# Miniprotein binders against p40896, part 24

Target 1, 331 residues: p40896
Amino acid sequence: MLMPKSVALLRIRYTLEAALARGFTTVRDCGGAEGFLKAEIRQGSLNGPRLITCGHAISQTGGHGDLRSGALPASAFDSCSCHFGQVGVVADGVPECYKAAREEFRRGADFIKIMGGGGVASPTDKISNKQFCDDEIKALVDVANSYHTYVTAHAYTAEAIQNCIKLGVKGIEHGNLLDERTAELMAELGCYLTPTLVTYKVMGSDQFSAFLGPENSRKNTEVLYKGIDAMKIAQKKKVKICFGSDLLGPLYGYQTQEFRIRGKVQTTQEILLSATVTPAEMNGLGDKLGQIKPGFIADLLMMKSNPLDDITILDEPESNILFVMKEGRIY
Below, E stands for the ipSAE of ESMFold2; O stands for the ipSAE of OpenDDE; V2 stands for 0.75 times the mean of E and O plus 0.25 times the DockQ between their complexes.

## First folded at step 14 (miniprotein)

Design W4 (at its last look DockQ between E and O 0.33; V2 from the best seeds 0.00; counts 0 for: pae E 2.9 > 1.5, pTM O .684 < .8, other shape alone 7.323 > 2.5, unsure alone 69.815 < 70, SAP 76.739 > 70)
Fold by OpenDDE base, look of step 14:
Structure W4 (fold): chain B 331 residues (1-331), chain A 117 residues (1-117)
Amino acid sequence: as target 1 above (331 residues)
Amino acid sequence: SEVTIGKWVIANGELITGDVMVYVELPEPVTDREEIKELLRALAELLAKKLKEKGLEAKEVAVVVIENGRIKIVKSVTLEKPTNDAEEIYKEAKELLEKLYDGRPVKYIIVAVSDLE
């Protein structure tokens, strides 16, 4: 569900504070968070995780970032931008892709997010859809390269993933339907996979049965059970894996459940690595974040018990975290 | 300067990448070595208490010092023998501090049983 931008802004303080309280000292946003938030957090006007942002996810018309119903006219996108959560922008063709990526960087993006395949929550695309033409993806990658940063893509299918990474995309969000060959290629190319299993679990639950329409619910079911298998395959092939949740709106509170889910397929060490060292490396911060070493930023969790013994304690931060330290300050 | 331990916040817990540890947050940054040593003593005592409560012994003592939002010091020493004795823990922590502390203001001190480098 999308909320108006104004409502999102009213809730942003709580959202950020809550994420920090759950133990996340740095968060990468893959669509929606505006660059100005980073400045507010640095200045102390907002308390929250350090943000790494892409601005709007860039999508083709009718792609995963185009959340317009099929019944709406083309003009509705521009007119309703204030009413739809600004998760995505639409760009068709190489010139528009250039412009879209450049605009995100102008507004303070750290990287580019693209919709490289169909999604669950979008109303008009299929999971099996490959999104963007090769020249469009290359255009987006070229722009990102000029800013010495990366492109990450939303992609589920092996086809969509391979298409993206062969064109220089360095990150894959979700990847629920990857196969062994795809995983091998990802590992070879040094691509990062960010599974987001919790979002499917929560959206598919009885509690949120109304969150997705019938078609989206079907798509959700399709990818939910494959995600675990995808992680196993990726891990087997030594793909670099990052921690992710991809929760929207009222679902943010379930962010830590990703730890519990991953505990079924990863060791605690692997999970913690995916939430610290690996994403720091992906974002060019491997010498500053993700480790307790001299010269690193002092981001620390003090807990009542050791998560190495039981990773599920991270899913209950209210009971298990004594304090969160971000950059030497206790919150 | 006079040492007044009661001015500081002392707590204990477990760090995500460590084991049993204790920490102190200083209301104001401190540079006085004697004051820092007294803090270390208090931390060692608290750590020893926690170890005893859990039926554990320290095999490695680590000291972490944080300055201006950055980790300044992370160093550990392996003990000759496992211990839950406060004086032994203090001795090792103190020695680490003496070797590594450069006199800059310190706001946080962590003493831990961990494999910190």
Scores: ipSAE 0.320, ipTM 0.676, lowest interface PAE 1.0, mean pLDDT 85
Fold by ESMFold2, look of step 14:
Formats: structure tokens, C-alpha cells, sequence
Structure W4 (fold): chain B 331 residues (1-331), chain A 117 residues (1-117)
């Protein structure tokens, strides 16, 4: 996770270029990509997808975005507070939440990412933990609203999801344990769900299970089994669904495998919309991105075969993509 | 100019369903209408050749024009009779372009045919 800045920059460059080559012309990053990366891509100094960024995910002490070892005191994290190359930052209490959100916007964030529930990969929390207090969530939402954008939240359980969306959170990342009532509420409130099934499949495999500690392996197993069922519920209840992978570091190459996994529960049209139209709408870009229409930005993939006939060709981009065009330039 | 052969174009949210398509990338953007028409003729000849090699005819012709990082023209026409004749494909593509082209520089032209047989 923590590494020298120069190594982190080289790995980010490779990751971004590879994602573009796999056909992702726009990526929403939910932690770690700061605003200067957007500028470098816009200038052409880096080849990569268009970035929609939150800077750092905002967490409470001991929450999912708090990646400090439980053996280290709280001051160790404060001493290592560095936005570049780090997935999250810690804020406790309303004043710190105001400051943290404003700092991310000052540094170029397009939206705010928070931890609304416990995670799989963090060292100190449990999936069932409720993270921030209600007044903290409201503070983060109020700041995002003042910048005319949104808050999205990491959350797995129905209770965590409901608390977040009732307080004005617009998006939910993962949502593996949502129930029918929660899906109904999400649809009613116009909220977006971004499932990330491939992460749990990959991390549960024999090759990568050692990447997790024993407790994180148990958390991963619980959410893996229920994630597909949760997506079926969300689809049935007409929740707006976006495409996401939530892959960490060296696992990023598996991101296209999400297309194949979703093929088991969604139609090919639903999958394509989830990767294009729906996320463009979520981010206020529905009149510029996500469709082939006059006046839209020229982000195009030319394929050897029709993905409407077989969605799995998107999981084999090196064999099936003839070119990737972003903003009218072939990469 | 370059001419590349492809089957399908996928964009941010929709797929242009073309059964056979060709495109050209211009090294420098072009504004000359006669040069653009010459390119359309070359693309139509390539499409017609592909249709004839497969023993197919098409009832739909589409044109996409890209300039300045943006999609500027997306239009199609349905023919009364199927065709694999280069002059008929060119005529239809030219008419679509002439109705819609506003004289701005062109960087890419895509011509596609569909509704085969």
C-alpha cells in the first residue's frame, strides 16, 4: 500500500495506460487519484482514461479507509498524512469532516467518497460496523452539495446503506448485503449502486487468498457469496446500476472480468448501459458522454465482434478491440 | 490517408450496429468538400468489394464524421432496394454528408452498411 512516491507514480502510469487499452475511456476513481493526474492526462503528458476523482476516501479512526496497523498509535497516521499514493484520510467529528471534504475539493476532487460501513481489506474494522455518525455524514453531504456534486459511500449492509441514502448520499459502492426494502428505497431516492463482484471472486481464489489475513478472508467469503444475489435484487427493483471493479494494485488487470461475471445476471444491454450511460448521468455528464450522438465526445471502441451477441468479448480486449478512441484520438 | 476495416463501433453507452464498416483517419483535418467526396468514393468501393466477396447486399448506409474530438455527424438511410454496388453506396453516403456537413475540418470518416440480405 505505502511505497515511495516515485514507484507509486510509475505504477499509476502503467495502470492508467493499461485501463485505456482495455477499453475504459473514462474511469471514476474512488481513492488515490489526485487532481494533478487529471491535468496530466488532459495535457497529454500521460496516456490514460478521463478521470473522475475523489482524491482520498474519507474515513473515521479505525474505519475502512484507516489503513494503519492496530498496533500503531493514532499519531502514526497523522505523521504519514500524504494525499498522493494513499487511498484514504481520517476525519473524526463534524469540523474535521468539513475540513477533509473541502481539502479534497481544493485539490481537484469531483465528488466525495466516504466509508459508510466496514470493509474487507482494512486491518481494523468489521463488515457490520456502522462507520460515521449521522451528523458527520450530513456534514460531508452539505459540503458536496455546496460544490454542486455528490457523496458516494462504501457500504455493504442494508442498515448502512439506508442510513447513508436517507442523509443525502447519492451513491453506494458494493452493496453486497442489500435487501429488497433497501433496493426499493434506493430506486425511490434515485440513488446509484456500483457493484464490484470481480474483486471478491479474485480475492477468494487460491492464488490470492494469502493476500488477505484470516479475518479479511472471512469477510471476503461472506460478501462474495451474496453479491450476485444482491445485484439480482437491485436489477429487479430498478436501481440505477453502474459498472465497477474495485481492484487493488496488481489485481487491476482483472477489471474486464466484471463484464463476464455480470453476464450471469444482467442482459448485455444492461451491462453496456451500466458502463456508459448510467455513470455518465451520475456524474452530470449525460449530455457529453455515454452515447454516440452529435455533439458528444468521441470516445469509441471498434470491435471484431458484436458484444450484444456475446458480452465476454469485452473480457478479452487484446483479442477483440481493433482500436480505442478517446476524445477523437486513437490510442 | 489510412483506411482500416472493422465490424462494430462501441461508444460510451451505445453500439452502432454495422455489419460491415470502414473508416479513414486523415493525417491533417480536411475541409475540402471534393477531397471528402473522393474519400467517400474510396470507402464505398471498399465496402462494395467486401459485400461482393461475401455474396451479400445491404439496405442501410450510415455515415459518421468526427472532428475536434467530437462526434459531428451520425446519420443513416434505408434504401428501397438492397445494393452491393459501389456507386449506389457512394451516392447515398454523399447525399447524407452533403445534407449535414457544415464545412468544419474533418478528421475521421466512418461508412457502414447493415441490414444485409
Amino acid sequence: as target 1 above (331 residues)
Amino acid sequence: SEVTIGKWVIANGELITGDVMVYVELPEPVTDREEIKELLRALAELLAKKLKEKGLEAKEVAVVVIENGRIKIVKSVTLEKPTNDAEEIYKEAKELLEKLYDGRPVKYIIVAVSDLE
Scores: ipSAE 0.350, ipTM 0.688, lowest interface PAE 2.9, mean pLDDT 77
ESMFold2 (binder alone), look of step 14: mean pLDDT 70; pTM 0.710

Design W5 (at its last look DockQ between E and O 0.28; V2 from the best seeds 0.00; counts 0 for: pae E 3.0 > 1.5, pTM E .726 < .8, other shape alone 6.714 > 2.5, SAP 89.307 > 70)
Fold by OpenDDE base, look of step 14:
Structure W5 (fold): chain B 331 residues (1-331), chain A 118 residues (1-118)
Amino acid sequence: as target 1 above (331 residues)
Amino acid sequence: SKVYIDGKWIIANGELITGDVMVYVELPEPVTDREEIKELLRLLAEALAKKLKEKGLEAKEVAVVVIENGRIKIVKSVTLEKPTNDAEEIYKEAKELLEKLYDGRPVKYIIVAVSDLE
C-alpha cells in the first residue's frame, strides 16, 4: 500500500494516539516511520507510544520492499517522489547495502529491517524467493553491528529464515513457513520471532477484499493458515517470540486482534511476555521496560478485568482499559 | 487531586498487580509531605473498604505502588493475617509499607490495591 508522505503525516497523529489508547505504550515500526517522530513524542508535540524505528526496510530490486509495478521503469523508484517516505528502499550490492543501512541510522533508526524473502503485499516477488545474496545480508548485519544494534528480516520460508539467521540476523518477522529445524536453530542462536497473524486475517476478510490484488490475495491465503502452525512449532522449540501485528493504513484499528488470535496457541502469560518483556530485551531495554519493578518506566494499564482470566479483553480496550499510563503520565 | 476508584488490575509490561478493588490518586504536583501522603492513604483505604463491603469481599492482600518522575518507585504487597474490609486495618498495612519504603522523594501517584486472593 502506497500513500503520499503528506497524507501519511496527516494521519500519523491519529494513528499514534489510537495505538496508545489501545494500550500500546511502546511500538516498534519495521518500515516507514521516520526517526524524527520519536523526538516529537518525547517532547510532547505528539501523543503516542514510544517508538523504536528502522526507517525504511531495505530490499533488493524486485524484492518485498520494492512496491513498483513490473511495468514501471527502473528509474521510477529513484525519481518518483511518491516512493519517498514509503516502507522500503532498494539497495543492490554490498556498497549500496552499506549506504542504505548507514542512511537509516543517520536518520535516527534504532535497528535495521531487511527483506530477506518474498512477501504478500509486494507485487512482483514470490513468497518462495530468497532475497539478497549472502554478501549483501552480511553487509547489512555488519553495519548494524557497528552501531551495536540488530537486523531483523522479513522472511517466511525456512530457507530464507535460515539464510538470514546464519548470517547474523537477530530477528525474523512473520516466519509463517518455518519448520522444526528452523525453529531449533532460531532458539539456539537466540533469534526473535515476531508473528503477525492478524494482518493476514484482516486482509483476507470480506471487508477488505479489495485491499489486495488477486495475486497478493493468493499469497496471503498461502501464509494465513500456516501462521498458527508456525507459532506452535516456535513455542515448542522455545523460540523467543515478540508481539506483532504488521497492519497497514486503514487496518491499524485491528491491532489488538492479535491477542485473540494468539490465544489459540499461547497462554496469557506467554502472550503478555511477548508484548512486554521479550521485545524489551530484544531492543536492549530489558532494564527499563517490560516489568513492574522499582526503577522501571511506569508504563501501566489500569483495567476493569483480569486478562489472565480472558486474554480477549485486551482486544476490547475501549471497554476494559480505564486508563493508559506511559512514563508516569495518564493519557 | 484526582482520585480514581474501582480499578481491578494494573498491567505494566507483562506483569500484573491484581486486586479485587484498586484505587489511586494523581497528585497535581508531586508531594513529599509524609503527613499529606498518609492522609491520602487513609482516604484511599476508606474508599477501598467501602467498595469491598459493597461487593461482599474481604481483602487478603494489600499492595502499594508509588510512581515518581515517570518511574516506579515502590511496588510492595503484604498478605494480611486476617481477611478484612475494615478501612483502618487496610490503612495500617498500607501505611506500614509506605513508611518502610518511602525515602522522601516526590510522589506523583499513589495506588492501593486489595485482593481477596492469597
Scores: ipSAE 0.453, ipTM 0.758, lowest interface PAE 1.0, mean pLDDT 88
Fold by ESMFold2, look of step 14:
Structure W5 (fold): chain B 331 residues (1-331), chain A 118 residues (1-118)
Amino acid sequence: as target 1 above (331 residues)
Amino acid sequence: SKVYIDGKWIIANGELITGDVMVYVELPEPVTDREEIKELLRLLAEALAKKLKEKGLEAKEVAVVVIENGRIKIVKSVTLEKPTNDAEEIYKEAKELLEKLYDGRPVKYIIVAVSDLE
């Protein structure tokens, strides 16, 4: 039975408040968080992290952002999400790509998210699929450039990543199968990588593996195995790395486990920079957020112990955070 | 939804056995009086010194953070010639940092931290 809209809105409030309490004072959403949520948080009507949003992720028909079952008619797209609102939109061809990107900016998006390659959770694509034609990607980049911002792309494979970044895409989400040449190119072009290893760990665990269908289980296994190796390559080649978790709704509480997983590849300082300085830079906020300096926004955590000595205290926020300050207010 | 998450780094992380120790005060209304701010620094320095003495530790670094209007207004630290757990020495250093940097604008939070403990 469908949840009443009033209850769904209360669930969103709980999720945002919980993320703030876990120490996330700013969150970049790559699909589903509408601009009105951003405004409500800014006004103080809703407690939560500062949001940087793309509105809807833009996908081709049958691509990763197209969450319709292959057994459903094309008109069923608008009810596939398990969140309040629509996670993605479909655009095929250059004119539709222009319009879709412009519509997201009209609705308050800060950047454009596209599907540059196949996914694990989507019903009709393969990880090896290249999404969008080159002219479509260039159209999306052209629109983002006209709004003085960027396109970031979901992509797993070296080929998909290289195609996107050569066409002007500035960010890559996941990137689990990148190779050394691709990492070199990302560093050369100043591109950002946001690995999200915790989502594959959680979705592959005994608790949740049955949630995936057989094909998605196979996709998930492949990306889990390769993800740590890819992050080692990116680190070695000095790719700009941002912190991300890619967790959905009820799984959001697992997001802090990403800190622990990254400890296998990055130093504690590198992990903290990936969650503060680097993403602030990517989003044009490097002179306002990400550091404790005069003139910067007062987003602060007071911890019981020093995360430089032990990064895992960030994976235990209820036990280790004394307070969370966002914009000078304790929550 | 697909969500990417950022966090914030802080200079001091609360009480540590071998790390930073900090105290703070939230003012009910913003304050511009320099002498009131100095008295608050003295109280904070006394609290820090008490904590250091309870743990048998001394500190070589003192930092002051001042916050107003949702923005960090002053952040500064100084490395001491010798470690200390004396309230007056901590207060002296915090006061000198404040006097160099405070421009008379209203203050909402004052944080004093010590680090480099031994």
Scores: ipSAE 0.363, ipTM 0.676, lowest interface PAE 3.0, mean pLDDT 76
ESMFold2 (binder alone), look of step 14: mean pLDDT 71; pTM 0.730

Design W6 (at its last look DockQ between E and O 0.42; V2 from the best seeds 0.00; counts 0 for: pae E 2.7 > 1.5, pTM O .683 < .8, other shape alone 7.547 > 2.5, SAP 77.913 > 70)
Fold by OpenDDE base, look of step 15:
Structure W6 (fold): chain B 331 residues (1-331), chain A 113 residues (1-113)
Amino acid sequence: as target 1 above (331 residues)
Amino acid sequence: SGMWIIANGELITGDVLVYVELPEPVTDREEIKELLRKLAEELAKKLKEKGLEAKEVAVVVIENGRIKIVKSVTLEKPTNDAEEIYKEAKELLEKLYDGRPVKYIIVMVSDLE
């Protein structure tokens, strides 16, 4: 997101507090959240969910993380961008990929996010594009492995997904255009899929019709209706599935609608697992989070009704949550 | 209308729930038992007010941000009696409590008639 850092900082407190109030005690950011936020939350100067961060998403030139206008030469953007928040950084070639990944870890990243394929909201790429060469992805994976963590990739198409996971990428964000063969391979390799269906639904709505330009709106439509099918396929093939929303800016308030959408494909139990056990395991926290067991972190929602009876209860936290407990503290 | 505790992959359900946050963590077993008694009494009161009886009792104990105890027991007979609820909660505590500090105690009942 391209906005002044000062504005982002003014909004971040509300965003984090609101997420926590909605019942999210841990949130993974896949691009843009700075590492210092984690320290502020731990110290109590900022209230919010526990954060797992990647820093900047790493992209090739002209990739999904490169938001520069294609109408201008690269030299037009040489000016200082230090005052703006950015979701991504550009890295081309193995040395730059090494440097980019190491820099994110230096800044406190827990994992690496890469753009492995084209996106909806980017101006200069197609959804069908495979992004990064094999050696670049491998370089990023190798660095992440040296830090004993994982790489996750933005990828929609079967081709882009397969390319990433064959090179050691452990997570796929979105995956809306995966096929059965791809899902089988993901399951075999123990890869995690994080669908984010709500973002497409909301961006495609009349209320936010101006959020995307005409081209991006077309791309959004392309992936919106495939997402449900992709999830069905993934579920059938026993792919590990995590909960995600991927809502930008003013859309963040719709975070819990993902529960409602997933209710069409998954059981409540499966959805809850995707929002607890599975993502905990993915992030190396399976022995600390994701279960109500002795020794686990006390992250609890006290609710007025049983979501097992109706998953939509989780989409109405204001009326259904009595309180949120994070690490033994009620907020 | 029921009460449910949901956290990270598991669900505890009940129609009535009471809890206490201790000002400071407590390790004294007798003090903890006394707190359980008070919670059981409060729970029983709520049950009676609603005209309900509990079939299951669950106890959750939290220590310094960590879960210490999560356990439920099915009652032999449905009850809204404080002493019976306390008895079951106490037995769970005695079996499972390891003497470390306690910050929160939650008692709840489910499968009410």
Scores: ipSAE 0.273, ipTM 0.656, lowest interface PAE 1.0, mean pLDDT 85
Fold by ESMFold2, look of step 15:
Structure W6 (fold): chain B 331 residues (1-331), chain A 113 residues (1-113)
Amino acid sequence: as target 1 above (331 residues)
Amino acid sequence: SGMWIIANGELITGDVLVYVELPEPVTDREEIKELLRKLAEELAKKLKEKGLEAKEVAVVVIENGRIKIVKSVTLEKPTNDAEEIYKEAKELLEKLYDGRPVKYIIVMVSDLE
């Protein structure tokens, strides 16, 4: 949606500063945060988490990330759209997929995000269709491999997930409908899962459930519980699980509630690993981030109480964080 | 959508901590030891106010955006005495300090009773 450039920048700055204050010293953005934001944070022009970015999510025509009003030629996108929060670009066919992925890397992306499956309004909808043909997915993976990084995919269904990971996709965002066989395959292939359950909890809360109506509220609750079940399956099959929230704009403050939701499925150690070691490994930073060891970057969260005893204190950052350090500086 | 830095494996978690940030990095070993003594005194005061003693002492040293020293020691007997805490923290620092500038010193205790 459209807003003046100055308002969009203020909103982005507030969001980034608030996330850092809640203890997120590094954030992986799966659409909308371009490489110039990463550079501005590194230079100190913006205060915020270290960013790992894909630039724009890549979608087919009519796919989940296709924003018809915002679909513009790449040259026009370069001049204005990246400042207005455009989240996706459209590419159809192998040559366009090559170009789209290379363009994101040219703009500073660290990885490629694709829409590997459609969005769901209900888990009971037929989800037999997939996004992108196999040759298109392979093209995107080939480009990412040429840059020594990875592709991650938005996907809900077991079949969409399996198709993506068999073609070399290394990460799955959401994954609410995965099954045991899919989890086994993800573990065998070393793939990463990033569940984002808090989004469904927030939309089902008293503040927001009125916008859903009774039937959509029931479906939203079912999607949440299917996602919880999927995480249980993934955990039991030893899938590498990362921490994520999929919250945007004014809802970003709810991101810490994901810690509490995961407490019903994972041990405190597993949750902490999912927010530190595992995502650092996924992004090729396992020798620099995710651990408190000599030579590692000094990203430290100083807590009033020990989260190993009670993970829910991470959902209460205002009461429990003594300070946040990023790169050796207290914020 | 986010990463946190709380280590796994060798988790350095303190139930009570104190720290100092220096405006400019310091390289003088005797000045560093004096800072460590002041931190140990503050830490001991916090323990005594809560009626607690600690069995583990840890030191973290940070410079230039990087962790330089992270070490802990388990004591044979719990303590809340400033001199004992200082002694243990100093010994940890002396074993590992390489003479490079120090920007932050953090002293932590855990295993409280």
Scores: ipSAE 0.365, ipTM 0.693, lowest interface PAE 2.7, mean pLDDT 77
ESMFold2, look of step 14: ipSAE 0.326; ipTM 0.687
ESMFold2 (binder alone), look of step 14: mean pLDDT 76; pTM 0.759
OpenDDE base, look of step 14: ipSAE 0.252; ipTM 0.634
ESMFold2 (binder alone), look of step 15: mean pLDDT 74; pTM 0.747

## First folded at step 15 (miniprotein)

Design Z1 (at its last look DockQ between E and O 0.01; V2 from the best seeds 0.00; counts 0 for: pae E 7.5 > 1.5, pTM O .747 < .8, placed apart)
Fold by OpenDDE base, look of step 15:
Structure Z1 (fold): chain B 331 residues (1-331), chain A 101 residues (1-101)
Amino acid sequence: as target 1 above (331 residues)
Amino acid sequence: GSKVMVYVELPEPVTDLEEIKELLRKLAEELAKKLKEKGLEAKEVAVVVIENGRIKIVKSVTLEKPTNDAEEIYKEAKELLEKLYDGRPVKYIIVAVSDLE
């Protein structure tokens, strides 16, 4: 859904404050959040989690990040879309990929997000599609490397995942259709997997049945069930796993349900690791965040009970979190 | 769920050790009360010192015996405090227990 930037800005304060209140002291955005938000949070004009941002996700024409109607020619969209918040930008070919990645970094991105395969919610692609040619992915990786950071890719299928990680992509978002061989390769290459199971669960619920059309609903169902198996495989092969939710718009409030879902597959320790140490390491902050250790940033949750005894308490932050401390300040 | 931590936010930062100890005692009493109400006992007391937004010290002590007694909790916390406190301003006092049985 295309939302005017102005409307998004009106809602961003609440969204960020709510995320912080839910216990997230650092959040990585994989498409859409502008770099200036980080400055506002640091300055205290905006309260929220510390943000790690990629700017716009970079996609090929007709890729997962290209939300243009396939029923209309490209010329129909030549008008300035600068007034609408977009998750993605379109880049075709090596020169455009260079430019797109550099532009995101110019605007304050910490890493690059790419669409490496088809998606559930996009209108013109199939989940089975491999997106970008090898030279395009390599171009994006090369630019990110020059900034001493990483590329993460949206990818579901084993083929799409392998294609990305063999070219230097260090993160895979979702990965619901990975197989054992792919998981082994991810572990060998030190690639990070960020499952986002809650988004599929919520979108597939009766409450939000209208969120997806029939075809997208079918795709959603397919990836939802496979996602649990993918996590089991990834765990077995010792893939580095990060916590994620990938909820859009009004669905942000369900972020903590990912804890509950993961509790069926992961131990409490594994889940907490995925939400603290592992993502800190992925983002080059392993010496500063994710642990209660001397020299680390004082990001702490005070809770009524011990999450190690029951991880589901993290899905009820309103009842179980006494306060959230970020960088020594209680919010 | 059972409450495993108690805290107080001070209106103004405090540097007086005796005042901090007194506040610590009150918190220990509050925690002990909650533990008793839940039929729980603490086995470990931990102290975390935060300075300028960063963790400075993390120390813990395992209790000889699990306890829900305020005086025993206070005693262990006090000893850690006396050992670790260097006169820095204190804005928050937190008493936390772990390994509840």
Scores: ipSAE 0.368, ipTM 0.704, lowest interface PAE 0.9, mean pLDDT 88
Fold by ESMFold2, look of step 15:
Structure Z1 (fold): chain B 331 residues (1-331), chain A 101 residues (1-101)
Amino acid sequence: as target 1 above (331 residues)
Amino acid sequence: GSKVMVYVELPEPVTDLEEIKELLRKLAEELAKKLKEKGLEAKEVAVVVIENGRIKIVKSVTLEKPTNDAEEIYKEAKELLEKLYDGRPVKYIIVAVSDLE
């Protein structure tokens, strides 16, 4: 169950400090981190990564982000974000979609997150379900465009992904069941894919085997095994790939395992770009972040050895990071 | 490849070039000590300078011969700094050596 807002805020400090210590100087939150956290980090009241946030993820009644019926956010690993506080809001129909998106921007969001397909843990949706109607997605995209930013969507299946990107959605979270045609379309449209394979690895571990139940375990296994294939397809078709983990609460510490998982599929250079240059580009920060160049913001990791030689050193941050610098300050 | 680095954070941003050079000398001495303790020499020397949360200088030079001598490291790092320093404040100085053998 959800915890009181005051308790959630007290615990956010540890989570943010730990993520920074693991080398993440900027994180994009796809639901739960409210815009006021950006200001607190900027002011120095909280130590943590620079935040790029959507505020709340937007879902229809009964969709993936609709947690009203018995959902357990702290233990529900079908969510698309590294969450703090309440994850999502519900909007049905075009006028409500306009209002919901504008409300998130009013509250400080940098982009809009929507549920474009079903998930595993939601009490009321299925992986294969199409979520929003076309006019609803278009409305959300129109609002984001008016704020000069983007919509990203939770979507697993080729059909859900294609529907979203044809309507102007810029990013796809997860995408575990995409196919070659979908990857071609994403590349043609300049869309970004953020795979999150580590969450499915963690959910399949002995620690969580009894937690998921048989039907949820089967759905999770389906998306886990397909996710590696999807990444291979996306890489082959030159889709812009970003780094993501989709881990919640106490599991957030496993986020660096995503580096190791990707090492089985991508080159070390591709992985490094996915965690630096590509997400900076996606968020309009490509001239300020993601590279070590004069004039760029001084976000630096000092490593014991070169990750181009061995990507797994990024999955062992305590042993391999000498220090973390964010905006020119060592933490 | 492996790298060895040292750095200093200045309490206040500094524009005194002679003070910056003296700090650079001390950094080079620390680097040379680390290299000698590891039994290594380096063929590449790099300098990074940071102020106002931004990278102001980042430059390296490849040496003709490997070195672990403090004066050689200092000379190369100083030359990089002097060529590129334009009087802007300095908050952090990082000196790194790489291409170790």
Scores: ipSAE 0.245, ipTM 0.663, lowest interface PAE 4.7, mean pLDDT 81
ESMFold2 (binder alone), look of step 15: mean pLDDT 80; pTM 0.800
ESMFold2, look of step 16: ipSAE 0.033; ipTM 0.537
ESMFold2 (binder alone), look of step 16: mean pLDDT 80; pTM 0.798
OpenDDE base, look of step 16: ipSAE 0.368; ipTM 0.703
ESMFold2, look of step 17: ipSAE 0.013; ipTM 0.521
ESMFold2 (binder alone), look of step 17: mean pLDDT 80; pTM 0.797
OpenDDE base, look of step 17: ipSAE 0.253; ipTM 0.639

